VHH binders against q9xhz8. Designs and how they scored, part 3

Target 1, 326 residues: q9xhz8
Amino acid sequence: MGDTKVETISRLAQWRIENFGPCSFKKSDPFKVGIWNWHLSIERNRYLSVRLFPELSRVSKEQPPVAKFVLRVSNVGPNRRFYISPVYEKLLRTTDDCVWHVDSSFHGRFTIDVEFLDLKICPVNGGEASPVWPTDATMQSISTQTTLKCLSRMLEESILTDVIIHTADGTLSAHKAILSASSTVFKSMFHHDLMEKESSTIHIDDMSRESCMALLSYLYGNITQEEFWKHRLALLGAANKYDITDLKAACEESLMEDINSSNVLERLQEAWLYQLEKLKKGCLMYLFDFGKIYDVREEISSFFRQADRELMLEMFQEVLSVWKPV

## First folded at step 18 (VHH)

Design w1
Fold by OpenDDE, fold request of step 19:
Structure w1 (fold): chain B 326 residues (1-326), chain A 120 residues (1-120)
Amino acid sequence: as target 1 above (326 residues)
Amino acid sequence: EVQLLESGGGEVQPGGSLRLSCAASGFTFSSYVISWYRQAPGKQREWVSTITRSGSENYAASVQGRFTISRDNAKNTLYLQMSSLRAEDTAVYYCAAIGWDSSGYEFDYWGQGTLVTVKP
């Protein structure tokens, strides 16, 4: 009987070999693990050399496997001996990328096992290899996506909502639990309601319905970039008002991304108002370090008339710090 | 030991004003959101007002425009200025710190309360 085909189960591949015979080299039939076809080869010289490599294909060329694996060679019979390789973690492109040398002679039947401990695929465009098999991160991702969809639906369809929010120009329904989980202020508002009341009403008169919806979308994990961008100032206000630290930070970062001459003074004012140090610093750098204050020379007087004295003082100090005499 | 001690309660006529104080000790007062609650006789405790760490104020609709919450971090004291008091404002007023600590554990600290009675 000739050598068997390589059989696979889960992450294990086994090649049963009848004997080497007069041959010094044998190559297995292809076997599939992940998205690649693989081969094992054995060469008998001073040592038994075992090689694992992907079959040459477009996929293997463009997206070569990074494999973490162990090889095992064992004879068949009453005096069974087995040899185990070190754990290899290799990018496998060619036949020579991984060679295991076994100092043993096998004259009869023996088996070669390859156990894949991990398998990753390299992206076509470069970057970090991603796991072929699910990981904790993968599962978390799936779970997260499912949860987000669920939460989104709960909000959109008002499923078991228990709080009515009155805004400046409309009403929304939401969940006390979500609001309370996201904000200490809301938690405080609903602390007894959660225990004693089925429904409540709150008033957020300083936000439009649309802006408030954006806030809720954020809290429920379903806000789009477009919505965020559109309502980021309102969201910032809300974040400050309701002590939503993550949102405040997100808004600050967003506002840092697009500082320009047309908005820098406003941004500076907002930074001051909401005590956004990073944004404030960024605006000051823009104005003074980069010398862009001249671009806003027409607006600066108006700004100075409205700005807090302490802000003005800080601005002045900044000017002094970067001032270079002509 | 965390302590919250309310004071300033008393009897007042409708339309009158009172200022409540809450002295806090045993924790970093400035790091917490602090709130006022009240409980009228035979009623459930209800939220009145909250002030954030940054000083942002929130009010129940029933007291909006009449009550003002403030804090003095240097004195570890929370205040509630009440004006235009109504009979329905009669209650025991409590200050509370509710939230999560830096480790993510929930905390719930309450004072003993101070009685406010609004009557002719």
Scores: ipSAE 0.778, ipTM 0.932, lowest interface PAE 0.7, mean pLDDT 91
Fold by ESMFold2, fold request of step 19:
Parts: sequence; structure tokens; C-alpha cells
Structure w1 (fold): chain B 326 residues (1-326), chain A 120 residues (1-120)
Amino acid sequence: as target 1 above (326 residues)
Amino acid sequence: EVQLLESGGGEVQPGGSLRLSCAASGFTFSSYVISWYRQAPGKQREWVSTITRSGSENYAASVQGRFTISRDNAKNTLYLQMSSLRAEDTAVYYCAAIGWDSSGYEFDYWGQGTLVTVKP
């Protein structure tokens, strides 16, 4: 029975006090919620003071709780009266971090309830506190990360691959489902491939094995930024050839981010070749709106001599659009 | 109503050439990837060639170097220029628009087909 024992269930804790009158202070036995042991204490004064705090330990000092909770004090028996605290959300390190003064004095038999609405572990480095209990956002993140791990294993370990890709300098294995879901071209290629007999073979002779692996890494969701950056021109070509619109857009944005005088003319040619409107406009702005054309004067004559005449028309139109006669 | 109408099929001698056309209506032709397929007697329908919205071309290995796909977005027409024809190219040729619409639903439309016969 113990007059100091706190019963816990789920996110609730209850301290049944059998007799509070002869003394002005009582402290509960520890009770575990989350990774911490906790205490409740009460003190008589003009008002009843209720405290909730973690037991002092290495855990509570190094990983203190950030707790969101509500306290309740109630009489036991008929004609029950109770008081409910505000919702507290506090970092709790010591006995003084949470003190609730109840507007009435209680004597004899009563009950103190704690409802923990949320609990987080405060990191020692001052970063984002981590939840003790799963949330909707946490479960979605877990689900997404699990899926990415599965796709990565499928590619890395060639689990049940059903297509062989012949590249310029080697072969790779992949899954028709992944290719078809990511590309209308691959969807068209495999549209009537209903037989589960032999692996299909496709040829991507315009990519190296390494660059084609980067393409697969993108499609399976495990491409690194370094791998993307290294192969972004090959990936742009592949995205255009296989109509992988999100990858094509990502390559375009990446090529816009590092436009400089040494690459702008090449980038403009690539934007024309692949019909990349944003990159084309970015190169035109760099050259004309920001006046960097003077930095490429040695290359520009050769560029104009070889450029598509419609591209040259657009370049001239850009010059006219930034020019404002008086 | 989406319609794809093939034409240009016929009889040709080995080594000869034909040009197939596919007139499209009922959708924004320029926004879609369009393909040719063929079905020989007693065989499954097989992919022949695909052309993307930007004009990028993809070919089955069996026709690479002999067939050329093209599109005229102003006329809503897909073409297949077939050269160096062989007996194994004898088939009904279909044009198809396959993919996803703007709402993400699968788009799967086929023409009636046009017969190409290459004499032995």
C-alpha cells in the first residue's frame, strides 16, 4: 500500500496520499516515466505546493527532461473536489523548476495526478530536444528512411533485378518497376513486357558505367551530393533522353548555381541543346544584365560563328530588353 | 476524345523504305512522349521507338540505325521513317501515347494500327 508510492500507467502517474496533516512536507518514492525517475512532493503553507522533479542522477544532469504536463489534486470520496494546473512545458532539472501552488489547502486523504502530454530529452549541446514518444512526424520520417534503405539494398545487392543495362564500358542490373515509374520513356519501353521469364536487356551506350550508376542512384533515392555534382552533365543528358523531369530540373538548377565566365558560353549552348529555359535565361542575365560578356570577349566571336541563329536572336533580344533609350 | 490514326502502311520489297504517320487529336500533343510499337503475326506487341517532348529519340536494338522517329508538333503528327526493311519488320505498327496526365493518372491511348508487309 505505501503512502509514498506512485502508480503509473501509460503517460499517467498517481500519488495517493492517505494522511497529510501531522507534517508540512511529503515526498513520493521515485517513479519511472521516460528515461528518468521522478518525484512528487507536497508542502503545506497557506496553499498546498506541489512539485514535480526528476531524481538527481547522472542521467537527469546530462539529459534533463523537457516535459509538457498537467497536475491535478483531488479529494477522494463523494462530492469530489479537484484543481487542475495550467499546462506546464518546462526544462526540469531541480525541485524548484516546477512548483504549483494550489488555491486551497488539503488535509487528510487526497490524490495527485500527473498527465505527461509530451516528454523530450534535452541534448547537452543545446540542439533540438528529441521526443521520448513517437509523433506523427516521427513515424513518417521512420517510414521514409526505411523505404530508402530498402531501395538502396535492392540496388546495391541486385535483389531480384529484372533488367540488364549495357553501358559504354560495362553492365549494370536494375528493376523495370523503378525505371518505369520514374520515366515515361522506360515506361513505354517496358509497357508490354509481361513475361517473368528472362531479364530484359537495354542499351545506354552514351553513358559510362559510373555515370549510369549515378543515374540509378538517383532513381533509387541514394545519390550523394558529391556523386550528383561529379556526373551532373551526364545526368542532364540522361534526364532529357529518358524524360525524367525532376532530375532534368535539378541538373538545371545546379548548373545555374555556378555560372562563371569560364563556363557561361558552354552552359548557354547546353541550355539550348536541352531546352533549359531557366538556365538559358540565367546565362543571358549573366552575360548581358550583369555585363559579364566583356569577360568572355576572346571566346564570344567563335561562339557566335557557331551558334544556332535562333539562339543568337534570343541573345540580341536580351540585349534590347536591358537597354533603355532616353 | 483522344484519337491516334496511323497511316502510310503498305507492301514493300526487302531493303525498301516506308514512312508511317500518326495523326493525333484530343490532347496537347506537344506535351507528351509518343511511341511506335509493332505486332508481328503470332508475336507479342513490342516497343519500336519513342520520341520525347524535346525531340530526344530512343530505339529498340532491332531497328536502331534503320528507323527514324520524328514529330511535328504544329501538325500534331508523329512519323516513323523506316529504311532497309527486312522480312522480320512485317507487322501491324501502332502509335501510342503512354504516360501520366497532369493529375498523375495513367494515360494509355492507342491507334488502330497500320499494316506493313515486307515481301520475302
Scores: ipSAE 0.472, ipTM 0.854, lowest interface PAE 2.8, mean pLDDT 85

Design w2
Fold by OpenDDE, fold request of step 19:
Structure w2 (fold): chain B 326 residues (1-326), chain A 120 residues (1-120)
Amino acid sequence: as target 1 above (326 residues)
Amino acid sequence: EVQLLESGGGEVQPGGSLRLSCAASGFTFSSYVISWYRQAPGKQREWVSTITRSGSTNYAASVQGRFTISRDNAKNTLYLQMSSLRAEDTAVYYCAAIGWDSSGYEFDYWGQGTLVTVKP
């Protein structure tokens, strides 16, 4: 009987070899692990050299495997001996990328095992290799997505809602548990309700129904970028009012992205109002460090008339700090 | 030891005003959202008002426009200015700090309460 085909189970590949015979080199038939076909080769010289490599293909060329694996060679017989390689973690593109030398002579039947401990695929355009097999991260991702869909449905379909929110121009239904989990203020509002009441009503009269829906969408984890962008100022207000720190930070970051001459003064005022230090700093830099104050010279007087005195002082100090006499 | 001590309660006529105080000790007062609750005789405790760390305020609909919550972090004191008091405002008023600590554990600290009686 000749050498067998390489058999695979799970993350294990096994190649049974009858003998070398007169040959000094043998190559296995291809076997599939992950998205690649693989080969094992053995060469008998001073040592037995075992090689694992992907079959040359477009996918292996463009997306070569990063494999973490162990090789094992064992003889067949009453005095069975086995040799185990170190754990290899290698990008495998060619036959010589990984060679294991075994200082042993095998004259009869022997077996080569490859145990893949991990397998990653390199992206076509570069970047970090991603696992081929599910990891904790992937499972969490799947679970997260499922949960988000569920939460979205709960909100959209008002599934077991227990709080009615009155807004400036409409009403919404939500879940006290979700609101309470996201905000200490809501937690405070519903603390006894959660324990004793089936339903409650709250009033958010300073938000439109649409803006409030955006807030809820954020809290439920299904807000779109478009909705966020559209309602980011209202969301900022809500974040401040209900002490939603993450949202406040997100709004601040968003507002930092598109500071320009048309919005910088307004942004500065908002930054002051809600104590957004990064945004404030950004606006001040834009105005004074970059000298864009001249671009808003027509609006600045109006701004000064309405701005907080402390803000004005800060602005003045900033001017002094960057001022260069002509 | 965390302590919240309410004061300022008493009897008042309808339309009158009272100012409640809550003195806090044993924790970093300025780092917490603080709230007022009340419990009328034979009724469940209900939320009245909350003030955030930054000073943002929220009120129950029943007291909106009549009550004002404020805080003095330097004095570790919470206040509730009550105006236009009504008979239905009669209750024991409680100060509370509710939230999560830095380790993510839930806490709820309560005072003993102060009685407000609005006589018809």
Scores: ipSAE 0.765, ipTM 0.928, lowest interface PAE 0.7, mean pLDDT 91
Fold by OpenDDE, look of step 18:
Structure w2 (fold): chain B 326 residues (1-326), chain A 120 residues (1-120)
Amino acid sequence: as target 1 above (326 residues)
Amino acid sequence: EVQLLESGGGEVQPGGSLRLSCAASGFTFSSYVISWYRQAPGKQREWVSTITRSGSTNYAASVQGRFTISRDNAKNTLYLQMSSLRAEDTAVYYCAAIGWDSSGYEFDYWGQGTLVTVKP
């Protein structure tokens, strides 16, 4: 039956009706938009009722579509009349979830158009529906990944580098612009550098080449977890020295994750040195609240001899705070 | 109004010492990274030293080991202790606050500078 085929282009579906005839109800063949098959149906009564609904499937049942769409009904001929629905935004599960009533009788050829403005999929476990088609967020994600790849290449291939970094055991090349954008300290260093110089030089003598590479990898957005873990302490030092706040925070968080008896005292010292309040608190809690101080009894004397007086006071205060007389 | 005012410059013999001060006003001094720059006659301005909010310090290679940058947040004052001064240290010294504001806009505040002359 020539009347049942729906044509689609992009986000538009068109159903051409040749003649309603004696029928009071017609249903279209399935047509695909997004990840669902859809049907249109028309019912002629007092009004022409147009329905859009997904074909019943596992996907439509478990993850029903939220569709934003407009319906249009138009006759064919010299006296073309257009009826346009409001914009619907509906969760569509059944045939009755969206019905548009058109106050018109079409006895001849007419066309039903559905334009999908947006289409979202509901998660299986509930939550907010997510767009099926690319959004600004998705585009930004793609763009971000592309940019990161480019930055990584710039570093790896030394594309138009303009600064030489002298480390403890080697040299690296980088970009003043990226360093300056990431750190106020670097920005300060390069603020009045002569553009006529082919390359500027900075000295980071307190870092190895490898650690400095990890730092650069971080700044260029291409550091791996493995590299980060390997160089956490060096990165923390660098973050503090060059006022890279986000890196400092990342290091602190990372160091919080794996506190144990073998590293807690060292990390407490680092927390103190770099004013990492969360880490300090975590270490103190580990030692005193959880009573793990006994597990480090062999090391604690040495620690006390080296620790800052203020840190010792804080430790003492923590002991007092958790101490409950029996 | 943001203001940075350098002082302490003067004439000194080679090997001598001098302490520069920079008094800051009109902004939250403690929240910013502050730096010293210098400009010698006929030369471009160059970075000398930077101190972070937490007190971490960085120095140009030419002054490393001879100059010490420090800050007193209570007094909104930046210092540069210079020792073992050389003729090549002769310059106008500037303090500057460079960074981003809370809205992400770049700013650079500069003092008027103080002259340091190292000569026999």
Scores: ipSAE 0.758, ipTM 0.924, lowest interface PAE 0.7, mean pLDDT 90
Fold by ESMFold2, fold request of step 19:
Structure w2 (fold): chain B 326 residues (1-326), chain A 120 residues (1-120)
Amino acid sequence: as target 1 above (326 residues)
Amino acid sequence: EVQLLESGGGEVQPGGSLRLSCAASGFTFSSYVISWYRQAPGKQREWVSTITRSGSTNYAASVQGRFTISRDNAKNTLYLQMSSLRAEDTAVYYCAAIGWDSSGYEFDYWGQGTLVTVKP
């Protein structure tokens, strides 16, 4: 009676057993950790069985806990004995889901300590379990998501924009700070422009409004996969023109993934134009090392008539490399 | 020691042409985005043009179509070909390398400038 209460602090629960002997079973009063009430119970048989389980409720049925614990059992006295459990992750639906079998020599007066190392809410819809307590990964994700929402609002609502971009078919508003932090070209453009109280104007006449918006979405962290795929050639040109090296690399990787006979000559020309060594090598390998040049026979003559002389020399060197006798 | 040295300034008649050069030393010129700026008497320094490592170019609206920036990485030299010059183009012209190094640290290198004067 007097020893049924479990004391809790932080992620710790402690049950002090004063007398376990006349009965072979005891169950604690409920105690709250996380969103659930819990019980501990003890049962004597060949060994001391300790159980930890959530109190049956709507919460525990709809949002069962997934947890990791350390159980510690100790007695007080001259011959102190202790038990420390292994750690496993458990989904706790029933009284049998978390059972420890402890040395049967614990009797009379002893203490049961439970440390909740990790505690999550299991989603009924099959998603990933949600932590009850913040972790480093959780807080970083929240911080990042919050920042991206703020940047999205700044762009979509034109909050405190200080530059107007004139595109081929419309205008956009943006922030000099974002442009300058992402591009050495924009950094150069705005280097001494900090003191202007009126919006600056720049012209990007080689992009449509929609493709320029895709560029801004990238810079503000809000670009979708669909926007990227739709505009990746325009984004490649912009990344080259404004020295946005990570975007240029991303466009190059994307264009490598779907090289085929219908696009390889165009992509080789683009790789030459933008000095994309990986894409250039990929196109040359596709054409010559894998022999796909025969699949573009009808296109290749016009390609050679228009190709840069130095590109043609590199293509010839690739042919010689493939032909080179061993 | 990083150095940028402008040359080619002088006096020119309206509508005339002039070519500025910027000789670079003390760094790997081909790895840098390089720009021209100018400062007219009594005015703030303003951006004129930028050329990227790959040779892509950008121009201020006031010089678009009249000025051409170029670079010769073999000679470590930046150029500005100025055509259809106007009185408003009178200024001291500076070349500059501004950006981030491979470790992400900002840098800012400037020349001493060369004077271009367009006669009335």
Scores: ipSAE 0.430, ipTM 0.843, lowest interface PAE 3.0, mean pLDDT 85
Fold by ESMFold2, fold request of step 19:
Structure w2 (fold): chain B 326 residues (1-326), chain A 120 residues (1-120)
Amino acid sequence: as target 1 above (326 residues)
Amino acid sequence: EVQLLESGGGEVQPGGSLRLSCAASGFTFSSYVISWYRQAPGKQREWVSTITRSGSTNYAASVQGRFTISRDNAKNTLYLQMSSLRAEDTAVYYCAAIGWDSSGYEFDYWGQGTLVTVKP
């Protein structure tokens, strides 16, 4: 007679039991919280036992819940009693995964409440469970990704561009606002730009069209790791020229990552040219502290003929620092 | 108090040369990108040249190859070497420090300007 339904609101579920007497077991109709249908069940032995479990389905089998929750049992009338469970946090697959033994026997009319404090979807093949309900960090990530898509469309579709960039082998269109917000050089360049009667143009004659597109992709938040890796040296030069400090630092970190005997002398020269202290020290450490200078014997004379005198002094000082009497 | 003080302006013959200086005080000069701008009579102020913290330079197309910007961070001084001067270079020249501080807030500091007049 009609007391199997569970009412839900927000993260709460309530099962009103009107008559628990002749039977020693009762199971609720399913109720939906999160992506699952759930059941509550009760059984009377010495004491009342309450179970919370997902309805067996493809969803609950492939994506079982990890639930954080509390249960409450209460009745109404004289000698009003209520019991509150500990906070459970469990992976719930079967009826046996959560059993709350209430330290009292309930008979007749009472209610069972569930409050879900958190719900997560357990991944099928390991990894971390994902939350069902959004967090502040999740919303910020969504907002950021949406913004990046808008910026990508602005660049790829040339939406309302207001500057033409002449590169060594072609032209590109861009937005003064993006360039100015990203670079103090471009900010200075466009600070008093009231040239409504003329198209704004700039010349970046020391970059190919492809490398300049990589720069724009970075500034618009659309650069891929592959594109970055391919153009690292051109991007370093541009970052230095246009005072894009975060890009300059990113290029430096990337160039330190794969120092080897075939590139170390070139990278030492670039580190000197662009005042990259970390990369310079990394190259010196590779050459002298790890002794890889013997792997570049064929190149070292040519390097010294081109190297700055002060750089050569620093290299000599590093040799002396490494050479210690025992 | 931030101060930028230009000097070195004056009258010059066409094809002549001048060297402008901008003395800076009240801020860490080496931490800023510094620029020259100019304003001819009846015209809007226009960008001339910029030098970065690392010494990289950029120039407006109208002055490329004729003007050279430089900085001496030990003396807190910005320079503009102007050569092959033309009548259209006649203007008040300003130095400026424009950008963002370490907290991301915009700043822009300007000098009072120095007049350069190129005859006939």
Scores: ipSAE 0.473, ipTM 0.854, lowest interface PAE 2.8, mean pLDDT 85

Design w2
Fold by OpenDDE, fold request of step 19:
Structure w2 (fold): chain B 326 residues (1-326), chain A 120 residues (1-120)
Amino acid sequence: as target 1 above (326 residues)
Amino acid sequence: EVQLLESGGGEVQPGGSLRLSCAASGFTFSSYVISWYRQAPGKQREWVSTITRSGSTNYAASVQGRFTISRDNAKNTLYLQMSSLRAEDTAVYYCAAIGWDSSGYEFDYWGQGTLVTVKP
């Protein structure tokens, strides 16, 4: 009865059994691997059946493990024999989720080893299981986060900034290297400065300090959704002006998400101005395909007075395309 | 072979105007951000103006409101309209395409420059 203890080291668990005796079933003590407690069990019938399963707990129930593992059974003695299971990769919730049948009779001392090759945890909200142990992907993620924190700090604390940005209502400090890496326009601006000058000044008079800070936050990888949402129009302008393609795309996508009667005409104008085809089409669809033009009937005249003739023509064509004869 | 050829330089009086041209060949002009630089005697080369692929423009503070950058993609030509010229605008003006392509390869193309001299 004293041979139920399982020893663990790293990703390996070992259960030493002194004697199976007359018993047909034995269960190990719990052992911890990853964030779960585990059990091994053996059952002797026609075969020796080895089972690996997590101990029932809140975490195992709500977030069951996906384990990649190998089982090994070996006897103790001069004629040591080893049996190795296939590599299993299984979601383990119950005792029967994984059973390895070994065609051997062990009457004396034998050892059961479990080597965990990988261990993943299922998310509470569903989705793909994530590794419990660091992987290359995990390391990359850690590295990325560390870098972002670093960049954020550089901006927030003005660590070795080398460019002063004059905005409409204030000044900001930034790094030419970051700006240049993010924009061909900035790269062009600082091309010689990077090589020959320690500091420079640029003017972004068409942005507020706050909006410009949002731009910098984006470029440094620490912008929040709230900040982005608040400044997305200004960011769009900046993206266009400084040829920041990914930002422009992000702004377009964002603006596509919340088209409504109160903003559709303005967004249509912006789409036209910045040549955002997706947004333009979305706005036109909203107005004409969905018939929401009626909701903006009070504003449409003013819009037509100021809209580009080509835009109006396009709008007209769209109307014709959706117009069904009564 | 990539070529950028500046023209239009010359002598002009203060307050005068001059239009520079840069003829591009050997690459897809419309796909590039193009810029003007200048180098005054005894000074470092400095950025003057940039025009994006979409036609957005940026200017150095020193030339803001006086210079206008434009491009004609059909003619593969970059322009710099200079007005209200000052003595300090005297420099060799260069056309350049600097950046990186979609594959991440950096490009750095320069013209030979054209001299602009502003003097009484």
Scores: ipSAE 0.771, ipTM 0.930, lowest interface PAE 0.7, mean pLDDT 91
Fold by ESMFold2, fold request of step 19:
Structure w2 (fold): chain B 326 residues (1-326), chain A 120 residues (1-120)
Amino acid sequence: as target 1 above (326 residues)
Amino acid sequence: EVQLLESGGGEVQPGGSLRLSCAASGFTFSSYVISWYRQAPGKQREWVSTITRSGSTNYAASVQGRFTISRDNAKNTLYLQMSSLRAEDTAVYYCAAIGWDSSGYEFDYWGQGTLVTVKP
């Protein structure tokens, strides 16, 4: 016969048992709820024992279910009886993790139902369990991604732009609202002009068109990692000039991550120029605490001839602090 | 109470110079982006110059190269050094502090203005 099949709909599963003897065992075919395949099994001695467990697999071992559920056993026929389990909430790995003992005798023809009230995935890395079914966080992610795509279209297609930016070697179109929301400098610049009907012009003569495109891509949420890397120094200068503090910090962090002998002196100069304390200390540590100054000894004299007097004093104090004999 | 008080206005000949000051009180001056605006008689107020918390400066095209904005955070004072003055620079000049707090609440504080008149 074919009474091992479990029918599922939504968060419900139903196993119809056509014939079950007084001392018997049955295991259902697998049925899918969430990301797992599941089994029900029944065993009858003095009491009917009902088990719910995931099919053993890489998924269930690495991402075991935490399930909140209710079980029901019902007979079939005019004298219908039923028993309902307590609500269980358990991490289910094996057949022994959920055993429900029904206090009445069932044999012959009856039905077992499962209602899954909640399902979560236990992560392999030991983090917090995540829900299987859609939540407000999922809708927030969809909304955010949709918004980013809209902003990218607005920039790429120049949809209702109201400012023209003249760069050193070309022009770009943008939105005063985006610029003003992202920068207190642009907010100040446009405070009087935000109500103007005609498009405004601004001049950013210290940026190429390409680097200014990178700045706009950042502000509209469209910048790629490649574009960021290519224009890191131009973006740092723009972030400082237009008071875009999160971008300034991101540029500083990025520049600290790949300090090497070929760039450390330049980065020290830029850190001084833009008052980047973390980058400055990182460059000094690289040069003196780790002794990499010997790798740039030909360049260091030229660097000192160009360096700010106060920066040179700080470098000297670092030498005295780190290399000072007892 | 936040207060911005401009001073240093007056009459000047074409090509002359003036230095405006804005004394600030009632807020952490060094934490704000501070700007100068001006309003000619019968006209709308327009942006002149902005100085950031780090000291970076930006200027309207009409004053670029002629005006210099600066700040002294120890004295809580903003300055505008005006040079090569022209008749079109005649206006009431306003000091303004613009910013956001950590909750995103926007603040804008304005002074009462100081009159600069450039003689014909």
Scores: ipSAE 0.415, ipTM 0.827, lowest interface PAE 2.9, mean pLDDT 85

